# Ledger of designs, part 30: VH-VL binders against q8eqq3

Target 1, 246 residues: q8eqq3
Amino acid sequence: MKIHIMIAEDERLAREELMYLLQQENDIILCPSAENGDQLLNLYQEYNPNVIFLDIHMPGINGIEVAKKIRNEFEDKDIIIIFTTAYESYGVQAFEIQATDYLLKPFSEERFKIAMNRIRKTLSTKKVRKPKVDKLVVNLDEKMMVIDPNQIGFAAREGRTVKIHFISNEVIETKMNLKELEEKLSGFPFYRPHRSYLVNMDCIKEITPWFNGAYNLVIKDLAESTIPVSRTAAKGLFDALQGVHH
Short names: E, the ipSAE of ESMFold2; O, the ipSAE of OpenDDE; V2, 0.75 times the mean of E and O plus 0.25 times the DockQ between their complexes.

## First folded at step 21 (VH-VL; framework fv_lerdelimumab)

Design ZS (at its last look DockQ between E and O 0.03; V2 from the best seeds 0.00; counts 0 for: pae E 20.7 > 2, placed apart)
Fold by OpenDDE, look of step 21:
Structure ZS (fold): chain C 246 residues (1-246), chain A 121 residues (1-121), chain B 109 residues (1-109)
Amino acid sequence: as target 1 above (246 residues)
Amino acid sequence: EVQLVESGGGVVQPGRSLRLSCAASGFTFSSYGMHWVRQAPGKGLEWVAVISYDGSDKYYADSVKGRFTISRDNSKNTLYLQMDSLRAEDTAVYYCAKDRSKTSWSGMDVWGQGTLVTVSS
Amino acid sequence: SSELTQDPAVSVALGQTVRITCQGDSLRSYSASWYQQKPGQAPVLVIYGENKRPSGIPDRFSGSSSGNTASLTITGAQAEDEADYYCNSRDSSGSHLWVFGGGTKLTVL
C-alpha cells in the first residue's frame, strides 16, 4: 500500500523541492499541496492523507495551530505530521503535538530520508488504514465499469489510450492516463516498472534479467504476459517488493 | 562536467553601470537556482544575489539592493548581473555559482573562475 | 543580517588533525557549507549539509555541528590542504539570504 502524503508550504520553491524529493520515493502518492493552513484543512478532509509535511510558518493560521486542529477538532491521532521550518526553536512545540519528525530548511536529503524511514516505521506499527477506494470506477464510452483492483494484472499505454489487462486476460480501454490510474490505485500494490506500464506487484510471477540492467516481469495472468522493467525502475521495484526502506 | 564562465568585468568609474554574464554548461541550467558571490581584493567572500530556477524569485544582499539586478535567460543558459550606480567598494572578483538543489536553494556547489570588476575614478 | 564568525588563521602539522569552527545564530537553523579557496583560484565546495562531501573531495574532510556552531575537520592534513576556508549558511531570519564567514587561513607546517 502506498503512503498518501500531503504538503503544506507557502514558499513555492520549498514546496517544489519537497515535492521533488518525495517523487523520488516509490511507495508514496503525492496529494494536492496546500499553500496555507485553511487550504490544508480543506484538502485534508477531502483526501485524508497518511502523512502531512507541514510548514510552521504560513500565512493565516500557522502550522502548529493547524496541527492542533487536526489532532483535537478532527480527532485524528493517526495522521503523521512532519514539521518543516527554518527555526529550531519550534522543536518543543512539535513534540507537544506528537509530530513524528522535524525538518529544518533548507532540506537535507539525508534528513529527509531519515524522516521517510520514521514514517514507514510508524505506519508499519499502526493499523493499516483502509484504502479510500475499494473499487476502481472506469468511465467507458457509454457506461461506467466498477473494477476490483485485485483483478488487474497490469495497465499499458497502447497508442493514445491506456488498456487495463485483467488476470483473466480481459482487456478494457480507459481514457485515463497511467498516472491518473496509478493515483486511483494508490491503496493497492501497483508499480511503474516502465513509462508505459503499471503493474500489480501481487501479480508478478517472476523477474528475469534482460539487457543493459533491465528486467522483464512475468505476470500471473492466463497469458503469462511479459512486462518490461526499465533500468532506472529496477532498483525501486526490488525495494518495493521487499519492503526496503530508504 | 559542470562549467561556469563569467564575463563582462573591467574597469569602470563610480556611478557607471556594468553588466556581467555567466555562461553555464554541463547541467540542466533551467532546473537550478544561481548565485552571484564577490570577493574584494585580499578580502573574504560576500554573497551578492540569488535567482530561482525559473527567474521568478530574486533576493539580494543589503549592500547591493536597489543597485544590482540578477536575471537569467534559460534559453541561452546564461546568468546576468546588472550593476548600476557602482561604487568603489563594489570592486571585486565576481563569481557565479550554481545552487546544489533543483527548484529551491541549498547552497552553492560549483563556481566559475570569476571576472574582475574594478571601480575607480 | 546574521553574521558568521571564524578564526582568521589556524595552523596544523602535516599528518595531524585540525578543526575549523564557524559560529553564528543562523547555524541553529541552517546547515553550514564549507568552501576551500587556494590563492588565485575559485572556491571549491568541500562539505555541505550534514557532513556530506561532494564527489572528488577526500574523506579526510568532515563536517559537524553543535548548537550555533559548525566545524570543518581535516583528519591527516596534507600540504595541499593549505588554503582559505569559508563557512556559509542562510541568514538567521530564514529569508533567502546567504552569509559567509570571514574565512580561516589554514597553514600546514
Scores: ipSAE 0.024, ipTM 0.555, lowest interface PAE 5.1, mean pLDDT 88
Fold by ESMFold2, look of step 21:
Structure ZS (fold): chain C 246 residues (1-246), chain A 121 residues (1-121), chain B 109 residues (1-109)
Amino acid sequence: as target 1 above (246 residues)
Amino acid sequence: EVQLVESGGGVVQPGRSLRLSCAASGFTFSSYGMHWVRQAPGKGLEWVAVISYDGSDKYYADSVKGRFTISRDNSKNTLYLQMDSLRAEDTAVYYCAKDRSKTSWSGMDVWGQGTLVTVSS
Amino acid sequence: SSELTQDPAVSVALGQTVRITCQGDSLRSYSASWYQQKPGQAPVLVIYGENKRPSGIPDRFSGSSSGNTASLTITGAQAEDEADYYCNSRDSSGSHLWVFGGGTKLTVL
């Protein structure tokens, strides 16, 4: 089963490196990331992840206090906490609050793999948490389909219907228009790069320039699809992508 | 105690320049994005600009783009707004504000007292 | 530029409940924040992330959203709640741009 992981990291470069390492693992799903301790506590309560990678030095409530609050005040003894820090001296504190591991910044691939193996071992000896995620319900002709929004690569308007393209290459047709679909996907990182498309920003693989300040997108695992970005939407797309990095 | 203090406001003629400063204290300045927000006399709030925690990303409202420049000096815990080619419609109280986080849903949780800029001939 | 639309004025009797609304396309995708401003003072954040209160904000303030509408609700309104209230959110294009509503003047009768 998939491991739901949340990152709490203020520094953009460290966050991007950690996300890159995590996305190389085939058994994980990334929850929305936090950039400070207060945001982490809010997102943690909403998404209920299996694992948190938690920077000790974040704005607001620091990572040690966040971990103490999760363990003691919320009484969550099952969540796996991996501290990240630039300082070797925090290893003792991580053990005292029952963290599974700690990672020294800058991250090494070797240490990251060791941490992932400890996560997997720990989960095999504890009950696996069922994450709290919103589902998208789509009406098809003879049934309703329950969809995990993270599995959607993009949706496209084709004539009077909308087709939802999954990262698995599966395609379904819906009677919803793109506006309705976008509204139901509120809270997930979807963007309208063009009036006929809705794209999962977390699935964008490549962005290439096109005529008159427009661009084309390629979605992960859907390499045969090219999605246009209109000139008027391009700035917003790049700003949103850079914002998820910061 | 977390605080922001703006300075550099005053009366200037149209077409002139003015530089605003915002001194930060009581928090790790280099960890947060910062905003400028203005309010014309008797009017509502208008967002002006934002700068990322490290200064690498800067964004501006259309009304000031090309004329205003946001910057920060993390070694001095100071945010700046360089205002060039000033117009009468730039007359406002200018606030600096600290973002709660780097995401778009965070909010501006600490504000300065504001500094008045009057553009008048 | 995206617009957030607020009614310019709302009244509430002392001790009663009032709801201040904010409408805009960006609210379908992004959370609203709410700011209180009293005359001659800087704004104060009263709600962030749709429905969360900063430390020190009374629990009579609450926030909610549905579709393209965000709401600030004050239950048991007090004289000190008389102020201008602004909603704030990101641009509907998903950029790093922010927009304020036009503001709502709350009068406590």
Scores: ipSAE 0.000, ipTM 0.384, lowest interface PAE 20.7, mean pLDDT 81
ESMFold2 (binder alone), look of step 21: mean pLDDT 92; pTM 0.944

